# VHH binders against c4kar8: the designs that were tried, part 354

Target 1, 263 residues: c4kar8
Amino acid sequence: MAELSTPSPASPAPLDGGRGDELEKFTLRGARQILQLLQDLITHRGLITAHTGGGHSFMTAVLKVDEERGRVVLDPSPDPQANRRALAAPRLTCVTQLDGIRIQFPLVGLGEGQDKGRPALFAPLPAEMLRLQRREFYRLQVPLAHELSCLLKAEDLARKPVEVSARVIDIGAGGVAVVVPTGAAEFVIGGTLPACRLALPDGEPIELDLEVRNLNRQTQRNGTEQLRVGLRFAALPRAADTRIQRYIFKTERALNAKARGGL
Below, E stands for the ipSAE of ESMFold2; O stands for the ipSAE of OpenDDE; V2 stands for 0.75 times the mean of E and O plus 0.25 times the DockQ between their complexes.

## First folded at step 20 (VHH)

Design kg4 (framework vhh_vobarilizumab_d1; at its last fold request DockQ between E and O 0.71; V2 from the best seeds 0.74)
Fold by ESMFold2, fold request of step 21:
Structure kg4 (fold): chain B 263 residues (1-263), chain A 125 residues (1-125)
Amino acid sequence: as target 1 above (263 residues)
Amino acid sequence: EVQLVESGGGLVQPGGSLRLSCAASGFTFSYYAMAWYRQAPGKGRELVAVITSGGSTSYADSVKGRFTISRDNAKNTLYLQMNSLRPEDTAVYYCARVEVWYVDRKGSTYEFDYWGQGTLVTVSS
């Protein structure tokens, strides 16, 4: 039988593959590091969400690591269709959290069989494992009352400089997402916006370079069109990073206190 | 203590038949895949046939269509029916318990943790 526990709040989704360069510094590739991390998951009975693609996933656990044979043994799903999807998938993306640390790793070449008389899934050891502290993957949803803004130094359709004051809707260690009116400026994925200014509630605005990572057009109920722009921090100074982390920490604590007071 | 005891070997003419039995004890037989393998004089071990706990079977190409693996979970017994025997089937036949098996895109993997002392099959005119 599979190991079952009452789940904690919703399991995290896989991190965006388009952020691979940003995540490389948190990626373990050493065989001994990988074996130790997998063993830690076994020891602590870590519950894993295994993503098979197409929005499908199932719950599993690492049952064994066989160092000599270079393989892992996983708990199969009780749902046969989930197992069939896993076996057909080009990769299985495993996501879990252990003691506040987010762990993500791929498994390729999945097989199905039996370990000591019990059904199991088998795969070669992963070639890499992503290991992130909470601060490295968390995105705070910025309260509207804070009116956080970022002054963007961008270009219009004619490639002329424009300055756009954009509302910040979320913020994390690696960047912000902002909203601007459609047509306020021209944004290109991969483009750099130098010398932008992020206004936090205390202190002077932080000057920073931003890189455009994603764009999403949105139409609000009142018919207003706006553009959601995902922006990555480039070369963030340590003092700026500290201020951003302090803001996130204080704001989350305040939001948690408000939520606890509700009925 | 796990024990596997083979029987039914002997001398048989080419084209003949033999039925091997393997009595299993010391474990829950119905949970495990079971296998027959053989070792001819001066040669390495060859996996002959595997049967899963659910009754699915797999055979080496050299014996497919001639050999039938089966099991009786109520009697804790594994069988190998060998028909149309050839001189190249001469070997010691071992019953084995499969510790690990799986099938992936590369094929099948089987790993054994216990086996018997074997029963000799000689196919000779």
Scores: ipSAE 0.679, ipTM 0.859, lowest interface PAE 0.7, mean pLDDT 87
Fold by OpenDDE, fold request of step 21:
Structure kg4 (fold): chain B 263 residues (1-263), chain A 125 residues (1-125)
Amino acid sequence: as target 1 above (263 residues)
Amino acid sequence: EVQLVESGGGLVQPGGSLRLSCAASGFTFSYYAMAWYRQAPGKGRELVAVITSGGSTSYADSVKGRFTISRDNAKNTLYLQMNSLRPEDTAVYYCARVEVWYVDRKGSTYEFDYWGQGTLVTVSS
């Protein structure tokens, strides 16, 4: 029974302040809508990546929503250090996916305690939730079998140019998330990685410029640290965009066919 | 069924001591925070003390240094040791199960789901 590795939700790209107007169309601010979406997350047992800042995150879930008290209850991390970071953070950025739609919401005012004798984290209801329905924000979880990779041209800690072959874990019209070994290169949020090479299964690698949008340090079960890097396509040629879209579409169709028992 | 039964109340002189007990049943006592409340005649309920499942304690300012909340998980029993009793401590004392508690930057929140019938403590000369 192959343990279906639940695709690690893509680290939320910081909401670029400049596309604020476009994001507003996808932002829920209605109390009822927010409550419903949180309930849906409970129903679907959606795993949430909670970002605490500084490249740190932990996995959580919404356990309960209390409308009367305006409160959300979260599952604490099994890692006490992660919980401490969460409580110390001025804001949690929660990221998840529901039915292929990326959901992002902030939590402010986190507390720790118990609900019916069970340890839990508590926060006020989010004031807003971002629901990205558009394909442009959709990120396909790349099947492990595809071995999609991106050659990153970066710098090491000594500012020496290095090339890092990174595994692509998710891909969308706007960018990719990759995993690199910790210490392989230094990444700066907002920095550009020029002349990188994205390897798609259908041909020659695509040369493109990438902008670092987010960093997430992940500790694997085996204790190995990995760095997840969210990258935006900074300058994507039209032909490359078409190839990427084709790959995404083809892969999605294949995955859906398999899920329906057709493969 | 969750049951909380208080005992140990009575008449005591000012400066005296009394120990209250609360026998808990119908739930896993060791998992829950527990609290003591009191209600004086004509007054609202006042939180007196809280003890978490881990043994951390909190007290109302009015009883701090005089009262001690404790628990015996093996006996499913909550205790309130009351020393240096004052006439203003006269009240019905209730044990309560804490359904929800949490601490954030704003402070502590406690919510209760079950209460006992209470035991009367009268402090009079």
Scores: ipSAE 0.829, ipTM 0.928, lowest interface PAE 0.5, mean pLDDT 89
ESMFold2, look of step 20: ipSAE 0.669; ipTM 0.869
ESMFold2 (binder alone), look of step 20: mean pLDDT 83; pTM 0.818
OpenDDE, look of step 20: ipSAE 0.793; ipTM 0.909
ESMFold2, fold request of step 21: ipSAE 0.654, 0.668; ipTM 0.855, 0.851
ESMFold2 (binder alone), fold request of step 21: mean pLDDT 83, 83, 83; pTM 0.824, 0.823, 0.822
OpenDDE, fold request of step 21: ipSAE 0.827, 0.825; ipTM 0.925, 0.927

Design kg5 (framework vhh_vobarilizumab_d1; at its last look DockQ between E and O 0.63; V2 from the best seeds 0.69)
Fold by OpenDDE, look of step 20:
Structure kg5 (fold): chain B 263 residues (1-263), chain A 125 residues (1-125)
Amino acid sequence: as target 1 above (263 residues)
Amino acid sequence: EVQLVESGGGLVQPGGSLRLSCAASGFTFSYYAMAWYRQAPGKGRELVAVITSGGSTSYADSVKGRFTISRDNAKNTLYLQMNSLRPEDTAVYYCARVEVWYHDRSGSTFEMDYWGQGTLVTVSS
């Protein structure tokens, strides 16, 4: 009876370089964003799987974030051997889930100690946190109260340049869906709208190029026909991407808080 | 309320010995690391010794081999045995509760949240 050696689960292959660009869209690098996400993990008592390498892991949680000192406090494993492995590891890979979104972040420089009489693990704040949404491009439904708008530079039926102020319905890392009045402009799937302006609540409009990906006629509850335009970000500067991601994160947090009765 | 009360300070001749005590109350003493600090006249407060809840100890280089920090958890008392005292050891000695400590590859960090009033140790001929 040949003992079928169950193949050791292959260490997740180093994220191939081509997927790197896509992953960057989901990577938080802003200090405030990182702090906020860690705080959310605390608030939700999110369990974290900490990988120490060699196929070993243990369960932990973020207990505290110290912004002033730039450190995170983790719950140690009840297994002393797991803690020893964690301390010996050059890098701890933390994996968790919050609101259905997979979160991954590295910790380096792990130390052991005590916080207010309780054993704890300490590490510097992560330099980055990855939020992987199950769907390649999570689309946040924009609350009506936010009144996000996008100024579209398009053409009319006569190919005359027109500017259309469109309401943003949903937004994601990859683009926006907007609503425009029927007949306001002519849109062609695959066409590029250059130098459009996306208005976010947190500052000046973002100038960006948009590609038309889909067109759908929608009838509103009031009987008014509107055109829904799906737009992809054709060339999004890094700074703009960061602002968009920040907005999405902040809005999602607020919506989730409201849904939980916290407001 | 957390209280730390030092005792055992006094005048001693060079080469002499002294034992300081710190009576702790208002918290679970056995769970916390404790430390001794000292402040000489005109100088800043400096760490002298630390003892963890597990009994691990650390000392400043200036007192290593001469001073011994210990604890009696049953009595909620911290001790500092000082031997081979020198004039440079003249200071107000403070007992402190360690709120946070951690050790990593770069070293140890200690953060205190409560302090005693201190006890004066004078080493003079």
Scores: ipSAE 0.775, ipTM 0.898, lowest interface PAE 0.5, mean pLDDT 89
Fold by ESMFold2, look of step 20:
Structure kg5 (fold): chain B 263 residues (1-263), chain A 125 residues (1-125)
Amino acid sequence: as target 1 above (263 residues)
Amino acid sequence: EVQLVESGGGLVQPGGSLRLSCAASGFTFSYYAMAWYRQAPGKGRELVAVITSGGSTSYADSVKGRFTISRDNAKNTLYLQMNSLRPEDTAVYYCARVEVWYHDRSGSTFEMDYWGQGTLVTVSS
């Protein structure tokens, strides 16, 4: 069991909207939960990146939360142009990380003024907050040289069993994305593929049940059509989870070492 | 600890003038926006004027052009110059410290944390 301890190099961009289905179960919507999480950010002096769109952002912090009035108070930027940009934006997407937990929440209706004689920004409490461990959002892009594959036990158009060897293009704690030739099998979002086999470099393939989460037809630059299949791990045993995390950790370490040596 | 003491109220004929003062102590006066409110008998308090720490001012529509809010940070004193007084200006006038203010797309918010005891202004023949 290996700990992922690589420091974050910088505050990350907001999570991609194309992963919205995967993020819903990590979304807090209860008023008490939101207030407690904001209070935790205040207590631990969490540094926040506030994104205004178009690649612009500024650094801030939650200074206080006022439950009675339903609002949060933020630290303004020392750069007046950043503050003007924030006030003009339809929404701020706030991103922070506290003790390895990624936190993301929107603020709308931003205002500018003072709290107890000190400049501050004001907004209503967010209606929702995302709260994720790194492993819940991280996806390793699988190096082509590894030739990682997953044997899918699926069905064809005639509902007959078919086995499809699919190349794994990314892998995370919750699942994989694979590519298959268009027409190789019939996939249905929400469908279960039992007893598939994930081939990792370190030992026997892992037998696991997969759930189809998304499908995307893609045309390569050479005209070849592929189907990208997003697959969630169902009920993953600890031993299998450990092997997957070990693969991710070792591969990430190796890629980082090459990047440093190739500077 | 925080003290706000108004003075300068009294009886004035319509069309007259009066200058209110508010002596502030127990806090760093220059950091805070300050406000005057008034309360006529049987009515709630209403905002008359506000002045920010930077000197920006705003006024209720009913007093625009007749009243002037000002401050002297060296003397920790807030002022209200009241000209062209009318009977409807009759009220207890309160000095208040603005704890929170901000402007957003919905408008302006002003929230007070400390009030003076008030000074009575009566405008009558």
Scores: ipSAE 0.645, ipTM 0.856, lowest interface PAE 0.8, mean pLDDT 87
ESMFold2 (binder alone), look of step 20: mean pLDDT 82; pTM 0.816

Design kg6 (framework vhh_vobarilizumab_d1; at its last fold request DockQ between E and O 0.83; V2 from the best seeds 0.76)
Fold by ESMFold2, fold request of step 24:
Structure kg6 (fold): chain B 263 residues (1-263), chain A 125 residues (1-125)
Amino acid sequence: as target 1 above (263 residues)
Amino acid sequence: EVQLVESGGGLVQPGGSLRLSCAASGFTFSYYAMAWYRQAPGKGRELVAVITSGGSTSYADSVKGRFTISRDNAKNTLYLQMNSLRPEDTAVYYCARVEVWYKDRSGSTFEMDYWGQGTLVTVSS
């Protein structure tokens, strides 16, 4: 194949370091698990985006794995500059998907040479591989028409209780992101907001304990300031989890149908 | 079937010269790096020289400046010109095809998949 670029409409990007601690439970570190997952990529000819840093990446594939020598063999880029960046980088972050499962792994110590007379890149086996089912990494961007909200039970500067109705901008299996007016309440990263209420279109609001994971001040185009608050579900009952997953599935299916209906 | 056939070995006096040849068949010679190894009596095989498909060469320190590896892709032939021979160069010399080679920050790696039967070089009075 001259072209290894048949990417999905949404190219897989590396998961950021702000989620590294949460992702540890999905990280494979066993040698046999890593070898099997690499072999699955070879068998299914999985296309991999290899990120070299500075916003640069190239398409590759795992050509073979050598268990005895503890190494992987990768397809080099036809672009010599991409290969030079890869060889100079302290690590490659490889990202791909296989049958709806997201796979991410680092390669360090990259070398360039030949395998059976053909150009190739070489690296030691990765020490870890991240393996996530779609629901474990997917964040649905909530359509504005749904007007989803979450009632936050927080505190003001004087530690007095306040209730803030926040618009939900995205939702996934592990949490939500919301926006509130700047100054509506005091939020602290690591802080817990007990007994918040998430309003889904179907049924009664879900009572949830939420943990603040990130904060980002944003200025709207019209000059007004908002605070984006990333919230993790602290403990999620199975019934609540089921309702959230159903909402995500149903909404995504509806959005995909509208996109396909145009052609 | 891959075949590597060495020739040119023999008895030579110290300070003398020999040229070894290796005729290759059964594969696309020009695609592969090729190597010479040697094995002295009672010792393991050691790398002497490597030449890549593009003509880049590498030598063991013990032979640098005395030995020259070369190839003729049109004739599918690998060569080793050995000059200023010493008694410690006495060994069976093997032609080998490089299955895997690569260079990383830690150095170079060479791994062979096919070997010739060898040709004996004896350096003695």
Scores: ipSAE 0.679, ipTM 0.862, lowest interface PAE 0.7, mean pLDDT 87
Fold by OpenDDE, fold request of step 24:
Structure kg6 (fold): chain B 263 residues (1-263), chain A 125 residues (1-125)
Amino acid sequence: as target 1 above (263 residues)
Amino acid sequence: EVQLVESGGGLVQPGGSLRLSCAASGFTFSYYAMAWYRQAPGKGRELVAVITSGGSTSYADSVKGRFTISRDNAKNTLYLQMNSLRPEDTAVYYCARVEVWYKDRSGSTFEMDYWGQGTLVTVSS
């Protein structure tokens, strides 16, 4: 009986630090908003995946919010080892979904105890909660076999116009991440790249304006440095949006089918 | 209705021993942590000892090594064995139910929801 190693839940991709400004729009920091969202989680009995680090997680739920004492009460794991890991962790990353919206929040300062005769985990209220609407933040990892590219109209260090063919590594409704060779062009965060061309497998390239949102230098395994550029669709025609959405949907379906052993 | 009734208080000489009891009713005693508090004349109420539902105990430094908190879940009774009593131990001793307790890196917190009427312990020569 081959123990089917349940694929280790992919560690939530580190929120790339460069997405800071975009994430800020979706970050709740108001005490009332945080309390309300936590109450909503209680009301809907939302299951929360609590990540303790090192690829470990456990399922929990918010049992109670104590506004007066500034505490959140969580359901402990039935696994004592998971609880020990949670208590030992400097930070718990909680991930859940409510009404199709991904919610992520940190908890720090976990304690163990009891509430009205029931074992519980205790934490201070989160300082912030991230509410991500799937449509805006979901990024499909583009299969390498699809060879998606984006022709970027940028400038070099001398402000001379250059065209850079960039590989698309992820795509969402709001934009793309691309990889370019280091030094291929100068990118400025907040800058607009006009009249770029996104190549999809299903037809002619889509002409669109792109806004540079983040820059991340990456070193490949072979030692080659590449620049990851996060780009927002600045002005996307409706027809182009439809094509992008169709591509994402089709690709996701194919990937899911493959994961289920159907292909 | 939740009730806590202390007994066993009295007059004792320095160096003597006394055992306090607290009879609990109106709730599932075995599920709750319980505590002893005391209030000396002219002083505030202070925590003496706590026992969790699992039997873990904590003591105030002033009574550590002299007092023992214990429980009998079958009898719904909390106990405080007090040995080597000192005049400074003179106080009204209260039994309390712990509604909430938690322990983190900063320490332990105990919140009580029900209290007994107390029993007087006088340590005097």
Scores: ipSAE 0.789, ipTM 0.911, lowest interface PAE 0.5, mean pLDDT 90
ESMFold2, look of step 20: ipSAE 0.675; ipTM 0.858
ESMFold2 (binder alone), look of step 20: mean pLDDT 83; pTM 0.814
OpenDDE, look of step 20: ipSAE 0.774; ipTM 0.899
ESMFold2, fold request of step 21: ipSAE 0.675, 0.678, 0.676; ipTM 0.857, 0.866, 0.853
ESMFold2 (binder alone), fold request of step 21: mean pLDDT 83, 83, 82; pTM 0.816, 0.819, 0.812
OpenDDE, fold request of step 21: ipSAE 0.785, 0.788, 0.783; ipTM 0.908, 0.911, 0.909
ESMFold2, fold request of step 24: ipSAE 0.653, 0.671; ipTM 0.848, 0.855
ESMFold2 (binder alone), fold request of step 24: mean pLDDT 82, 83, 83; pTM 0.812, 0.814, 0.820
OpenDDE, fold request of step 24: ipSAE 0.786, 0.788; ipTM 0.909, 0.911

Design kg7 (framework vhh_vobarilizumab_d1; at its last fold request DockQ between E and O 0.66; V2 from the best seeds 0.72)
Fold by ESMFold2, fold request of step 21:
Formats: C-alpha cells, sequence, structure tokens
Structure kg7 (fold): chain B 263 residues (1-263), chain A 125 residues (1-125)
C-alpha cells in the first residue's frame, strides 16, 4: 500500500504496511525462530530478492548462518555496481518465498569480503523476520463480471461531501484498489474515508473505514482519464475480514476450475 | 589436509633482517587471504600483517614501514620480510589462513582456521 507501483499478486516486491500493527502479528522476533527460518532458507536453497532502494535489487541467497557469531553470509551479485549499492544502502530488504509462505527481513550493517576464499556479503542476524501466509500478501484481481464496488464517502475540491461509487479492481486482506473518474472527488494520501460501503456479490454491503494509501492517474484505451486509489482497511472487524477472505477463496476456486477445465 | 609450514626464523641482532617463508598445501592458495601472527613469550597472539588474494596488504602499527608481507601464488608460498628488527619483535611467528574476512562500517574483521607450527625469531645482541 505504500508502494508507488502495482506489482502482480505473486511479485516479490517488499511489503510496506503503513499501519504496523497489521503486520506485527506475523513478525518473528525470537532468536531461535529467526535462526530456524534462515536455516530453512539455506536448506531449501531459497532464492532471495534483495532490495537496495531506488527501485534497485539483485538476486541472492543465504549461504550460511553463523549462530556463534550472530551473522549471515549472503551470495554477492556478479554485478559490482549492485554490490556497491547494497553496501551503501542503510538497509537491505530481503524478500523470498518458502513453500508458498512469503518471507521478508531487513539486513543492516552489510560488509563485503570472503568466506573460505569465496566472495561474500556479511551482516548481523536480522532482528525480525516477517512470515506471511498466502492470505496475508495475496491480492485477487477482481473479475469484471462480479461488479464489485465500493461506495466512498469523500469530499470534492470545495471540501463538500460527495459519494462516489468506485469499481474495485483488486482486493486483499489489507485493502482494495478502486478506480474513479478523474475529478469525481479529492483524495489525499493519509486521508480517512469513514463509513464507506463495500459491496460483495453474495452478501450485505460491508460498512468500513478506509485510508488512502496511494494515488495513480491512468489513461484508458479510449483516452479517458481515471484515478486508481489504493485504500487500506482501517480497524476491520473480524466478521468483515472473514467475508472478504471467503470471497477471495471462492473466486479463486472458480477461476482455477475454469483454468483446469480449459476452453 | 591443509598444511602450513613456516621457516626462516632464527637469532638476529637488533637492526637486522630476516625473511620468513610459509609453504602452503592442501588448498587453492590463490583464493585465500593469508596472514602472519606472532606470539611473544608470555603474551597473547598478535596479528602482524594480512595479504588478500588480490594482493592488498594491511599491517599492525608496530611493524608498518619495517615489515613487508608478500605472496607467490605460483609457489604457494607466503613471505614476511622483516627489516630493522627490534627486541620487541622477538616472538614465534605463525603463518595463518584467513577463513573469513570482511570490511564493514565498523572496520575489518579477520578470522583464521589454520596455523602452522610457528618459527621462532629472537632479536638479541
Amino acid sequence: as target 1 above (263 residues)
Amino acid sequence: EVQLVESGGGLVQPGGSLRLSCAASGFTFSYYAMAWYRQAPGKGRELVAVITSGGTTSYADSVKGRFTISRDNAKNTLYLQMNSLRPEDTAVYYCARVEVWYVDRSGSTYEFDYWGQGTLVTVSS
């Protein structure tokens, strides 16, 4: 939601939750848990995308974890410029998946050198690791036929209340992305839209508060302009969360049945 | 089996010179950083000099300008040329293979996995 672009649902791009409490329950901070997860990455030879900032990244792997010294050893990039960016970055954000579970962790204090005569990068063990089930990072691309919509309680340019019915283009556990005609309302990043209504196909609309996380102007094929608005669920009740996850699950099953059946 | 064998130690007068050699075997010498350590009687081990696989050198302040570390990858041999020797240089000198080294914002780290038996250098008149 804090991202400047819209990655695909399976993208390895870093997650940056604007409200940290939503991700805290998936964050491992125990030293033993962290060591075991790193060891699992080593054992399964998990490929890691290491993000250095400014849209730059490189592929790496955890080569070993040294429990006694409290550090990890990473495979350096064959591109010297990528290594220089990594060493200059205040932190390296590592993203990978293991058995369908998304893993993300920061490394700080990178060093460059050799391990047993081979080039390597070195860092202290991460203080935390984010471990997310598919449900927690997946965004469903909403089929147009479902006509999923969200009634937004927003303001116009004159700061007067307006209601905007917005088409939902994707939905996940943490929020939705919608599109509205350019100029239908004024949206500001960080702004709260209270008492919006999310209409799911098989049930009553859900009343919920939304927070604007990103805005992107788009030009459609026919030349008309629209605004893509990334919205985060604020304080989502458990019942509402369950309904959203059920919708995602059912829709995926239906889409997979179509792909399995062919034609 | 990794083997490091030092030679060239002996008794020298202050101001004299010695050249230590370390014959290495059992590993690809050219891939590893190598170092000389010394241990004076009754004291802990001290890092004297390091040379990386690429030939970059680093020295303890106490020996800078007097000692030169070098390597001959064709002969799998590490050298320490010691000039202007002082009584404080009296020690057993060990050739060591660097298992891990890296440089970060805190400085340099060197960790060693093999040492030789050592060669005694005594500087006395």
Scores: ipSAE 0.657, ipTM 0.858, lowest interface PAE 0.7, mean pLDDT 86
Fold by OpenDDE, fold request of step 21:
Structure kg7 (fold): chain B 263 residues (1-263), chain A 125 residues (1-125)
Amino acid sequence: as target 1 above (263 residues)
Amino acid sequence: EVQLVESGGGLVQPGGSLRLSCAASGFTFSYYAMAWYRQAPGKGRELVAVITSGGTTSYADSVKGRFTISRDNAKNTLYLQMNSLRPEDTAVYYCARVEVWYVDRSGSTYEFDYWGQGTLVTVSS
């Protein structure tokens, strides 16, 4: 019985990994560009997952950018242990999304303190920020127990409107992969599915537009054929993005805790 | 409007003691770190002591073991107890609000946004 070592959710590969040439095209190193992007993160109140290493992470946000002092101010975790880990880490890997674009940047030299009477984390401005336009968003494999679903508004072969309840098998900041019965609807790559509803465990379904990006027919072990549909979030409200990110973070944390034997 | 008013300065003999007070108004005093700094005639400003909102204190090496910074949040007042005063402690002492502070591996950083008019401390025989 080969213990399928559930691949530890890969800590975002350090930016230093060997696929050097392709990533350089997406790496911002200009001071002005970095400042602008950080300011955009502030404006959009984007939640950031800060990875401290060892499979640990916490949610934060950029609160302020100080160009004159060359520093960024972050929201500390409500968990004191997470903050201690952050301060002890030689490097934070910050991951977020803005307008469907994955943003990754390192922070080094973290300190703790206060800004205008509020607790904060401080770091020098990042030397580089990676903007990945391409869909290689980390995809969380959705646990079967979560029963995550998406109501798809599609058309059948006769172009009649149909609603298909699809199981979500993976989710990321940029979209979802779902499985539907073969023949349940007709999907066209590049087509938009308007006003779909993504059901998360934490509240009411999220209404969103989805773009079909990939279609893959899969045969299950039992011989049943299913269609895997890769869907991109075409227009995701900020509040919805936040909820999705929170779900991903919470789920990853739970999976990691389970993998460590802590539950 | 943020106001800081220092008091308690005066003439003291070497080895004597003095207690400075700073009355704060116009902001939530308990949320901010506060500091004392001093300026001797013909010298630059020197940070003397800092106290965080949580009560953590730090001191300049020149005053460590002799001076004590404290705060009363109910009275919106900052204090500096100065013992074993020396002629080199002669300066105008200023109370300051810390806008930003942080501690990292390189050390502590303090930035101030408001300060008082100061109170003169003269240590002479």
Scores: ipSAE 0.818, ipTM 0.924, lowest interface PAE 0.5, mean pLDDT 89
ESMFold2, look of step 20: ipSAE 0.647; ipTM 0.861
ESMFold2 (binder alone), look of step 20: mean pLDDT 82; pTM 0.806
OpenDDE, look of step 20: ipSAE 0.799; ipTM 0.913
ESMFold2, fold request of step 21: ipSAE 0.646, 0.654; ipTM 0.850, 0.859
ESMFold2 (binder alone), fold request of step 21: mean pLDDT 82, 83, 83; pTM 0.811, 0.815, 0.817
OpenDDE, fold request of step 21: ipSAE 0.814, 0.817; ipTM 0.921, 0.925

